# VH-VL binders against Uncharacterized protein AF_1119: the designs that were tried, part 2

Target 1, 118 residues: Uncharacterized protein AF_1119, of Archaeoglobus fulgidus (o29146)
Amino acid sequence: VYFSMKGNIDVIEDAISVSPASFSIDIAKGAHYVKEVKVKNSGGEAEIYFEDIVEGPDKSAIDVSFHTESGESISSSNKLRLPAGTADSPSETVIHVHIDVDDDAPTGSYAIYIHAKQ
Key: E = the ipSAE of ESMFold2; O = the ipSAE of OpenDDE; V2 = 0.75 times the mean of E and O plus 0.25 times the DockQ between their complexes.

## First folded at step 1 (VH-VL)

Design a6 (framework fv_alirocumab)
Fold by ESMFold2-Fast, scan of step 1:
Structure a6 (fold): chain C 118 residues (1-118), chain A 123 residues (1-123), chain B 113 residues (1-113)
Amino acid sequence: as target 1 above (118 residues)
Amino acid sequence: EVQLVESGGGLVQPGGSLRLSCAASGFTFSSYAMNWVRQAPGKGLDWVSTISGSGGSTNYADSVKGRFIISRDSSKHTLYLQMNSLRAEDTAVYYCAKVRYTISGSTYYFDLWGRGTLVTVSS
Amino acid sequence: DIVMTQSPDSLAVSLGERATINCKSSQSVLYSSNNKNYLGWYQQKPGQPPNLLIYWASTRESGVPDRFSGSGSGTDFTLTISSLQAEDVAVYYCQQYYSTPYTFGQGTKLEIK
C-alpha cells in the first residue's frame, strides 16, 4: 500500500500550517499505517490538537489517531506544544498519524483530512 | 531493552477459562498492532488474534472466534488474551508478537516475539 | 483463507552448501497497487520463539546474515541459505500477510548432514 503523492496545506490562523493536511490511501483490511505530518509555526508558542475526517467506501471502518515522534498520544486533553518561530524561520514539529483499518473494511480509495485546532 | 514477556499460562480443564498477559517494554506500545500466535506441541505456527494500536479494531481466527477476547491497556503497556470455553485443541505455547510500521507505510509481519507461555487443556 | 504450503518438510544439507526452501500460496500475495509481495520468512530454533528473517519476499531483516535471501513473486517463493552454518539448524516458516487470517506454512526442518 501507498499514500498520495499530492499534499495539501491547512493553515490555522495564518501562523500554523499542517503539511500534508489531507492524503489518500489504498487500504488493506486489518492494516495499520503510519503517515508523517509536519507542523510549522511562524508565531508564538501554541498548543494544538487534531481532528480527522475520513471519506471513502466506509467512513466508520478507519480509525485515525495522532502521536508525537516519541509516541505520545495527542488529543484535546493532551495537546501538542509547538515552539515559537518566525515567518522566515518557522518551528517545525513532526507528528505521526496512525491509521487503523477494520478487518471488514471495503477496499478502495480512502481520503483522510486533518484539521488542527487550538 | 525491547522485549515482550508473556504470563498466565497453565493447566486448565476443558470448558474452563484462562487469561494471558503480555508485558511490553522498550518501544511505544500504543503505536503498534499486537498479535497472539500459538504453536501446538510439535506443530507449526497458528495465528490467533490481532488488535490495532488504538485498540479500535480486532480480528480472530475462526477456531477461536466467540471464545477468545483480545484487549490491551496502553497505560500498563500490556496485551491480554481472555480465553473462554477452552478445548483440548487449544493446547499450545502462546506467543505475543508485534507488527512493524514505518512513517511511509506498514506491514503485518512480526518483528518482535515473546518467549511464549504454555497453555495445557486436559481433563 | 490463503493456504501456505512449504516443501520439503525436512532437508539435510552439508555445512557450507546451499539450502533452498520453497513456499507456495493458494492465491497470489502480490498486491498490484504497490507491486509488493506480502510474504515473510521466520526461523525458529528449538525452545525459542520465531525470529524474522525476510519480509516483502526479499528484504532481509536488520542483523540477519547476508547468506539468507528470499525470492519469488505471486504464489511461488524461495528462501535460500547460500552457505549453511551450524547455527542455521532450525525450522523455517513462510507467512502471508496479504489478508486476514494471517497464515503460515507448515514449516521446513533444516538439519546438517
Scores: ipSAE 0.000, ipTM 0.543, lowest interface PAE 14.2, mean pLDDT 83

Design a7 (framework fv_alirocumab)
Fold by ESMFold2-Fast, scan of step 1:
Structure a7 (fold): chain C 118 residues (1-118), chain A 120 residues (1-120), chain B 113 residues (1-113)
Amino acid sequence: as target 1 above (118 residues)
Amino acid sequence: EVQLVESGGGLVQPGGSLRLSCAASGFTFSSYAMNWVRQAPGKGLDWVSTISDSGGSTNYADSVKGRFIISRDSSKHTLYLQMNSLRAEDTAVYYCAKHYDYWGRYFDLWGRGTLVTVSS
Amino acid sequence: DIVMTQSPDSLAVSLGERATINCKSSQSVLYSSNNKNYLGWYQQKPGQPPNLLIYWASTRESGVPDRFSGSGSGTDFTLTISSLQAEDVAVYYCQQYYSTPYTFGQGTKLEIK
């Protein structure tokens, strides 16, 4: 599968887009953040999962996980099912990106990049 | 023609401020993360700052944190570096440089540089 | 921070001879998920900006002569110029792009002997 990670949109082929595909956070120690991310599908029914890259003062102190609105974990072994859509009316699915910060994490700005995979 | 052109360098007194610009052309500016890299006379390359393609994320070298601000204007296809509280050790040629993409953050395109001299 | 250390600091090589420059990172720049080394090499000729030579440790940038090659993995990397030409006189830098801050080696000055 081919991906486009340019801009704040991650595109799989020409049918699936993730927005935002990158964002920054200013952390407080021991914090838990939830970011809503929208997945649009203008093609046929599909299954996807996500990978993350964290940049910042201490990337090992930040854990990123992906969940459905109902709280179900999304992984390569439990992919997110996307309903079919069209270019004029893509299906929209909201996911929750959970960001867990270690108690001893350095404060500062962290950049989170997400990449959708089939 | 794919290019980056820096401007705004010059002579400034310690404690002063200066704003650098980098005009991008020939590629989709809003699709790429951008950087400032400096080089003091006779010295090596020293990364200064990066800004994501959307402008939503910035990172700075420890030596410039709290003093320099990187920003971009996608409508003008221009990258900026606001330099405050300048010190003699900030004297360098400042290059703007483009990341290849999100994963390949090597610098595939460089400007010609603009010289900033902070007088002693 | 990932510290990049090059050796030697300077090197004099005769025309047509092999030049070898080494680069060591203080921690691995190999990302296990995609099996790529986040390591690049740049050439800087006097009065010019740096020019990308090699990325992903061993992939040659378009337009770069085939006498330039990169090798290595993890923490130890090498740039080789198989047959030195006069136009290769420059300072060479390795760079890691595994994580911020992005760091460069101190540079290796290559001269004709």
Scores: ipSAE 0.000, ipTM 0.549, lowest interface PAE 15.2, mean pLDDT 84

Design a8 (framework fv_alirocumab; at its last look DockQ between E and O 0.22; V2 from the best seeds 0.00; counts 0 for: pae E 16.2 > 2, placed apart)
Fold by ESMFold2, look of step 2:
Structure a8 (fold): chain C 118 residues (1-118), chain A 120 residues (1-120), chain B 113 residues (1-113)
Amino acid sequence: as target 1 above (118 residues)
Amino acid sequence: EVQLVESGGGLVQPGGSLRLSCAASGFTFSSYAMNWVRQAPGKGLDWVSTISGYGGSTNYADSVKGRFIISRDSSKHTLYLQMNSLRAEDTAVYYCAKDLYRSGYYFDLWGRGTLVTVSS
Amino acid sequence: DIVMTQSPDSLAVSLGERATINCKSSQSVLYSSNNKNYLGWYQQKPGQPPNLLIYWASTRESGVPDRFSGSGSGTDFTLTISSLQAEDVAVYYCQQYYSTPYTFGQGTKLEIK
């Protein structure tokens, strides 16, 4: 089972950036993987959440979730608050992206696309 | 010992709010998507909402979108449904249901339900 | 939305005989990437919550008697009870989980003749 994650932040909020914006991992059936991602904000205070699109042999075999560094879920009903920053001194907020693969997931190439929403 | 127990139902006026809880026991709570399904008295089943195992993905029926908020607390093994702007059409028994997988699909364990009555 | 339509709305079948319940979806629930039909069947006995019988159209849930079987693909599905028992009196629902909103059929009430 191979996964790549491609981060894509909506252009409507160009003051917000993500590091890393992409990465690739090899992940096995039944595995749990956590990727640390830094969200930088050079603009005014914002609230965002993330949506994912999974592509692959069995899209139902992958659960992607977004959490604060302390482990609280980020969703459209519990958005991530980004403190205000400036271009010279952006605020930085760490999130964790959890990727969970079912025990019976078919092997193959999966892609996960992530969109930040407001 | 494997069970889901709903609570928080009751009588409420149109436009009011109510919070439902579902206590889970006897299984690894965070491994499974969780769902709310409702059934108006004498009627069929109506899916309401799903939340993924780690809580990052939520989906709602169009009839409740923007009014209901599904959430979960892994430390308390509890699923929640915050219901706002309630309407008479929301009157139903609300079931908590466990998915077999981490992504919500179908429901292999159901609670006994809690009745919500929205009456003018 | 994918509309699920069951037929008949009710039926009565003699003990030990075959009962057949049909379910039609307004769109295919077959996902071509994994070749699975995203279709389940539930039984709801009087005064009880529903319980899962069949998932992926034809796979029996653990503990479900082998007299229950599911078949079909795409848009047309069937639940069959090969030898009806008294305890099978219930309302039966099909459900698609191909796409949100996840939808149920209107239910089929099964009675003993």
Scores: ipSAE 0.000, ipTM 0.537, lowest interface PAE 16.2, mean pLDDT 82
Fold by ESMFold2-Fast, scan of step 1:
Structure a8 (fold): chain C 118 residues (1-118), chain A 120 residues (1-120), chain B 113 residues (1-113)
Amino acid sequence: as target 1 above (118 residues)
Amino acid sequence: EVQLVESGGGLVQPGGSLRLSCAASGFTFSSYAMNWVRQAPGKGLDWVSTISGYGGSTNYADSVKGRFIISRDSSKHTLYLQMNSLRAEDTAVYYCAKDLYRSGYYFDLWGRGTLVTVSS
Amino acid sequence: DIVMTQSPDSLAVSLGERATINCKSSQSVLYSSNNKNYLGWYQQKPGQPPNLLIYWASTRESGVPDRFSGSGSGTDFTLTISSLQAEDVAVYYCQQYYSTPYTFGQGTKLEIK
């Protein structure tokens, strides 16, 4: 059985954006999914981390975590460092968004909202 | 019975270490993010740390980064806080608190608290 | 960090009268994509842990009496107790859960006049 998930990523600074800004995922119960996301910075050097909000039939059935491309966990105690960029040439940093689904998760649509924090 | 019960508090010397435990019952422990919140005598609430439902993500207040480690054991339904290099300003009642989801929400269930006193 | 500031620090209200507590955040806790305010209110009675009253700025937690209500958006929030009862004597805290570190206001002590 599969279920659909939609992601949405918020940016708390005008200079920092993510690509894709949203995504949709169909994954099975008990599955582990990894989505690659690019973080673009058109301003000065910055350090950010991410938090998620899950909505759906069983909001506790989804676990979201954020990692560097090398697998290092990103958190408020281990922030992602973004190099400086410009509007014409923003810096780009790849991160991996890990989504883990409970084996007993109800089938249905889930929405994941991702907040970029400083 | 849905509850959280803290233990491990006590008197400790400055520079010492202490491990707090929070035993969860009555709900699916691994489905919820867990938090530690402290309150110094006569003072307000001060958030300390959070850990996601599966333990894949942790966050800390700046005042405890590098000294405190939050962890959980799903098989024992228990949350831990390893406190190292303790300072007088760490003296507080420590509460464990349950998030509504696997990460980042309001705290809908709190334990009774365990007192940690750091003094010589 | 988002700083939460409550006013007043203490408040004395007569039984049956309205009590109003204010909370201000140093930056907006309204998330534009879902139009939700990441703000909650807690009640702490002497010798007890905090108890959740309100979440999403205005949604009452199950079991909380309807005399408690929350309002506001963005940076300015209010907790109202429409008709104070003796059991409402407590310290009240606002909290933002928009970002870590999660931060609480300094607390407002509510007493009977």
Scores: ipSAE 0.014, ipTM 0.674, lowest interface PAE 7.6, mean pLDDT 85
Fold by OpenDDE, look of step 2:
Structure a8 (fold): chain C 118 residues (1-118), chain A 120 residues (1-120), chain B 113 residues (1-113)
Amino acid sequence: as target 1 above (118 residues)
Amino acid sequence: EVQLVESGGGLVQPGGSLRLSCAASGFTFSSYAMNWVRQAPGKGLDWVSTISGYGGSTNYADSVKGRFIISRDSSKHTLYLQMNSLRAEDTAVYYCAKDLYRSGYYFDLWGRGTLVTVSS
Amino acid sequence: DIVMTQSPDSLAVSLGERATINCKSSQSVLYSSNNKNYLGWYQQKPGQPPNLLIYWASTRESGVPDRFSGSGSGTDFTLTISSLQAEDVAVYYCQQYYSTPYTFGQGTKLEIK
């Protein structure tokens, strides 16, 4: 894993938006879900990764990962490059949110919240 | 034996960087979310960051967002915390803590911690 | 953020006596979907890392003596040591894991009188 020696990872809230920023799932045990999410950028080129918050009966039973349409993983060490856009013409990039459910996960409704970070 | 062993702590100047490591053994590393929790000298516990079992999901305390990066290497059974732009208030013993994956984000296993001192 | 507030900050109890530590959350940590309280208790002895004592508000971790018990629901929780032993001298923390950021109480220092 590669890390930068210095620098902050800024949260890009104004120029970059994720849609949907959150969604709910009714899980099946051991299931794998893929949710398509659009990332809009109304600013300059950016490299981003994603953070998630899981809410539900057993948050630890849900593993969330982010991937490009081609299947490449997106992480802080392997960021997604977003094309530049403008407010009137934002760039759109599709990502896949992969959700792995534990084989013993409690049933119920889970909410996943996604945040983009630079 | 199930254990976590932190390393990488030390003295660093404000604005500096440091990378902590946590070597895990005795359990299926990738099956559990892992956490960093810190404790300033003489103070309480402060959750820092969590990473999911497969490493694709991360969360951070607001106090470290944008500065710290949590990651993991499953092949090495190692958890990492890259700390950038360190501040004096980041001075603490940093504990690696295992989540009980199937039960929620309480920490059933802790390392002995590694001390990070940020001082000019 | 959910704020966890313990009381008291410090207490001294005689050996063999009951010790009671309270923890209050600013929001309920009872999850309606499973009716579980996302509340844990940790014990930290001097010079050691924390050890999990209680989870789900009232379930003892394996190896924890039965003199330790957790109770409460919603926003008010209690850790009870029925008969204080010398080895119980420590700082105790409650923690909510209902939502991020996961937060701890400020800790309660328990000493022997």
Scores: ipSAE 0.000, ipTM 0.596, lowest interface PAE 13.6, mean pLDDT 89
ESMFold2 (binder alone), look of step 2: mean pLDDT 90; pTM 0.911

Design a9 (framework fv_alirocumab)
Fold by ESMFold2-Fast, scan of step 1:
Structure a9 (fold): chain C 118 residues (1-118), chain A 120 residues (1-120), chain B 113 residues (1-113)
Amino acid sequence: as target 1 above (118 residues)
Amino acid sequence: EVQLVESGGGLVQPGGSLRLSCAASGFTFSNYAMNWVRQAPGKGLDWVSTISGSGGRTNYADSVKGRFIISRDSSKHTLYLQMNSLRAEDTAVYYCAKGWYDSRGYFDLWGRGTLVTVSS
Amino acid sequence: DIVMTQSPDSLAVSLGERATINCKSSQSVLYSSNNKNYLGWYQQKPGQPPNLLIYWASTRESGVPDRFSGSGSGTDFTLTISSLQAEDVAVYYCQQYYSTPYTFGQGTKLEIK
């Protein structure tokens, strides 16, 4: 399986960005992948969380979870705190995106889209 | 130093239980799927179980499913294998093995192994 | 389950000569979407854990001597040692990681002639 992951920050002021904005990944059945993503903030302090959209033959065969660098789960009830930054010196926060693929995942193309929310 | 160290092996009677541990050091433990692979005396390699980095996914060989439980503690950097209802056929050296960073199923780091003997 | 079969079960090769070990899978381990073969090779010496030699059928693990090479695709794979050294005496295993359960070949014992 080929995965294309795209960071999308829905209507939050143009102060917060996710890098890399997209990923390409080769995935095998039963595999677990971890990707480092940097979240930059050039504005005031903010708290965000992430939602994923999986497109492919079986969306339930792919689990996506978001974690801090220390391993804490990021969710709507445990948001990621982004320190304040400036345009010349944005704050950077590293997160880990975990992708788990079921053993019986149907063969085919999968795309994972990541949306940041406040 | 990047290493895996198993412990907990020993002699146990058929029907008994045993818990194995694998202490990991030198890498970011929670980023990697972890595995147990066993080898009976004079025999080949036999995959037993895997657990994802988050602990959310586990898989087992049919021969141990329902009897063995794989788990991990990220704060202690330790992998576990709880073995119940042990059989003579479970006699083997049990290796702890690390998957690659992207959780491909090849194993790039192995412990020394711990011997489990199931005998009356 | 994918069954892995190695040949021969054992072989003896003279120092400095080429050793060839074959591995067959009961179904293809080539994933068409990424064009990768989910096949690895391990070396195991007596009393030691296995050591990864090759992954993705032909990629050599860091620190592994370049006399070791992997080739093949789909269901037929080969491990080649181009110039056998004394320290290469071991049992060699192929492994598929296309799907769980992950499975190994029965092993090939390599000895000096």
Scores: ipSAE 0.005, ipTM 0.568, lowest interface PAE 13.1, mean pLDDT 82

Design b10 (framework fv_burosumab)
Fold by ESMFold2-Fast, scan of step 1:
Structure b10 (fold): chain C 118 residues (1-118), chain A 118 residues (1-118), chain B 106 residues (1-106)
Amino acid sequence: as target 1 above (118 residues)
Amino acid sequence: QVQLVQSGAEVKKPGASVKVSCKASGYTFTSYYMHWVRQAPGQGLEWMGIINPSGGSTSNAQKFQGRVTMTRDTSTSTVYMELSSLRSEDTAVYYCATYRGYEAFDIWGQGTMVTVSS
Amino acid sequence: AIQLTQSPSSLSASVGDRVTITCRASQGISNYLVWYQQKPGKAPKLLIYAASSLQSGVPSRFSGSGSGTDFTLTISSLQPEDFATYYCQQYNSYFTFGPGTKVDIK
């Protein structure tokens, strides 16, 4: 019922899943939100990074960045290393998603989607 | 298999209301926004609005404000679009559409023809 | 609201031709543009998202380019199944569709 996302492919059999893969926020101008997201790996060791997709009144008014619990930035040039796991016992890694809202952001609901990439 | 199945064709008189349903299956219904788009015969696509199936919040295009109401039923994974005060110009195929982590509408319903005639 | 225009409104082409369709936005939309293909009586099919990213399962003869206000969809070698209407759509501020470009057999 829940799909793993990998670029433009969502595949049920993917070893890596992100929970939550999406969430909605009702924004306040100039606010900074931090969301904890859990990354599960039921396969071999992997290195990943993340892309965000923002839906809402003004996508450019929302800046999303990904960090380890220790605060290290995660990007295509600094990927997150995931330990190996199994289907019955997947490895779990917590990351922090930072959401910065522009001072001029239009009011309304925004949805944020997260994709894991290799 | 991910699928959106819409209710059948409707014929209405001017001034009436129509309520179109869209039943989702094959994915987590509350995780993704549902959009409504219409297309008059021989014309282009026109976005009508969105609903968040989780909380039930909606945002409608300005042209349809006051006439369109979007609702959902999480127990049946169904979204509804009700359009009131129908005019002949509302004759169109109405589509529901969603996305599951792509940057666009990646799943569309089959469409519901609504004909408004005296 | 952001307005989209497409050029040409229609074109006639032969199998094997290179086809180019353009989409212009009334204000900057970065790369928040998608292209759809629609055949008569059918729902639209997603071809390209984020201006240039090819949707899984879509033939490589389709490509997209552009950013800001000017965007292009190219079909490098037109096939019989490609005769359809093509729409651009922005998703930078809510959603707006272009008027469509119809690709007919010559």
Scores: ipSAE 0.007, ipTM 0.578, lowest interface PAE 12.3, mean pLDDT 83

Design b11 (framework fv_burosumab)
Fold by ESMFold2-Fast, scan of step 1:
Structure b11 (fold): chain C 118 residues (1-118), chain A 122 residues (1-122), chain B 106 residues (1-106)
Amino acid sequence: as target 1 above (118 residues)
Amino acid sequence: QVQLVQSGAEVKKPGASVKVSCKASGYTFTSYYMHWVRQAPGQGLEWMGIIDPSGGSTSNAQKFQGRVTMTRDTSTSTVYMELSSLRSEDTAVYYCARLYYGSKSYPAFDIWGQGTMVTVSS
Amino acid sequence: AIQLTQSPSSLSASVGDRVTITCRASQGISSALVWYQQKPGKAPKLLIYDASSLESGVPSRFSGSGSGTDFTLTISSLQPEDFATYYCQQFNSYFTFGPGTKVDIK
């Protein structure tokens, strides 16, 4: 009846980081969860998107999607623009990570690996 | 019988690339994620990355980003790990390992390949 | 990233001895800890998962305990085939391994 979910977010380059870089949550079957994440850029202007790998009893039972704070979907064909920043003053961009758990998902431990790409 | 069989030992010069294979048998290849782990002589185990044999998606440890590429061939039930720009510090035994979720959904690497020794020397 | 430390780094023991190895995580990992045995020239072998669950086919002299940040692997009566290096691994956030504990013959 419960799921234990752990996420880990990898960064592409030294100039780009995310906060938080990891999270853990217990989610009920059929739930929709939204996690707010800040993407920081201490380098030049960049465009990124995200890929995910889900590990668990049924890796197809968890759907992960990425959105701007306004709700726009982020994908390889609609990348997130990161303004330029510096180490002392990185640019900050808020995104929402949406996690949808299937109604028929097996209960158990799930892990989500998120990798930012250009 | 579930097993992972890796390719044979390799000797490379600095700057070269190496591609190690891992052939799965005895289970449904696309149903389990495959991980790569290395071990330098006399050192501990170091995680390198993960591949989904079904879709081909990968996630690699940041230390190896830009140098490691993981791929698979579903027709031969084989995963590959290619490491480029080799340095002497890359001398290690490279293992593939299957991620398994047991009866209460707790993860472990339950099956390992025998290892592939990669030696990088001038 | 979550760091794992093991103590001792090595130990010498005799057949029949009780051996205890500890693994400490830099932050809480619940029970998401696995133990492996590695003999010279061989791949690691799964011993314990979920901190305390014995893998099928592993002798009952092996046991694991702990939760949160402190974990132990115990061998109740060491056998000749148990001389090996033992590694802990966490599955709470990515896949960190401990540095290993070598169990040598005395």
Scores: ipSAE 0.007, ipTM 0.625, lowest interface PAE 9.8, mean pLDDT 85

Design b2 (framework fv_burosumab)
Fold by ESMFold2-Fast, scan of step 1:
Structure b2 (fold): chain C 118 residues (1-118), chain A 119 residues (1-119), chain B 106 residues (1-106)
Amino acid sequence: as target 1 above (118 residues)
Amino acid sequence: QVQLVQSGAEVKKPGASVKVSCKASGYTFTSYYMHWVRQAPGQGLEWMGIINPSGGSTSNAQKFQGRVTMTRDTSTSTVYMELSSLRSEDTAVYYCARGRYYSGAFDIWGQGTMVTVSS
Amino acid sequence: AIQLTQSPSSLSASVGDRVTITCRASQGISSALVWYQQKPGKAPKLLIYDASSLESGVPSRFSGSGSGTDFTLTISSLQPEDFATYYCQQFNSYFTFGPGTKVDIK
């Protein structure tokens, strides 16, 4: 059984952007999905972490976590360091967004809102 | 300045194809999905499809399946929408729009391209 | 496909009036609803996203509420520039627009 989910990442600073800024997937109950996202910085060196808000039939049925490409967990106590860049040559940092769906998650449409924080 | 600039008006005969362009500027082209929406004269808005400018993947509304093709060119920050087998009921203003917030909030719109299909 | 209906299809109002427009979804869409304003000959303008979040630069007289299947757009004190057609749009499953509500001058 499948259900659809959509994600979006908001950043606090104009110099920081993400690619893609949104995504949509169809995913089965009990599945684990990994979305690769590039974080681009056209400003000075920065440290950020992510918070997620899940909307849908059962928000507690979806677990979202953020990791570096090397697998290191990103949190408020272990922030992602973004190198400095310029508008013409932004620094690019790859992160992995892990989405885990409970075996008993209700079917339907889920949305994940991701906030980048300092 | 963030903006989307579309190609000019087109007049086509039934059975022809039309290809509308939408050039993005003022933001990172590959960071936002792009939508195509149309509006027949005096009618409401109708969603046609979505394209991811980064990978080029698309999803089209069922009504347009097999007739609409969406593409992009990252070197010119331009998306394209081609509609084939035109009918008189395809007469409409065609808009491109940038999606934010789960791609659901269309925050920046092109000025629109009028496509007229008549004999 | 998720269908949206709007009520009323049109209304006439005077400057200073409180205007309420309703959008109903054929199935639950959580808060995945957006409101747009469109003036004749112009592209639509984003007003409210995620049912109740006011877009930056939009006057505070506009507000949105609702969740699930019933949603409302309110203009607390109608201004001359607010005469337009208003559309709701869902993004819970693909994308669908409502048929629009035209707000005309009385």
Scores: ipSAE 0.005, ipTM 0.566, lowest interface PAE 12.9, mean pLDDT 84

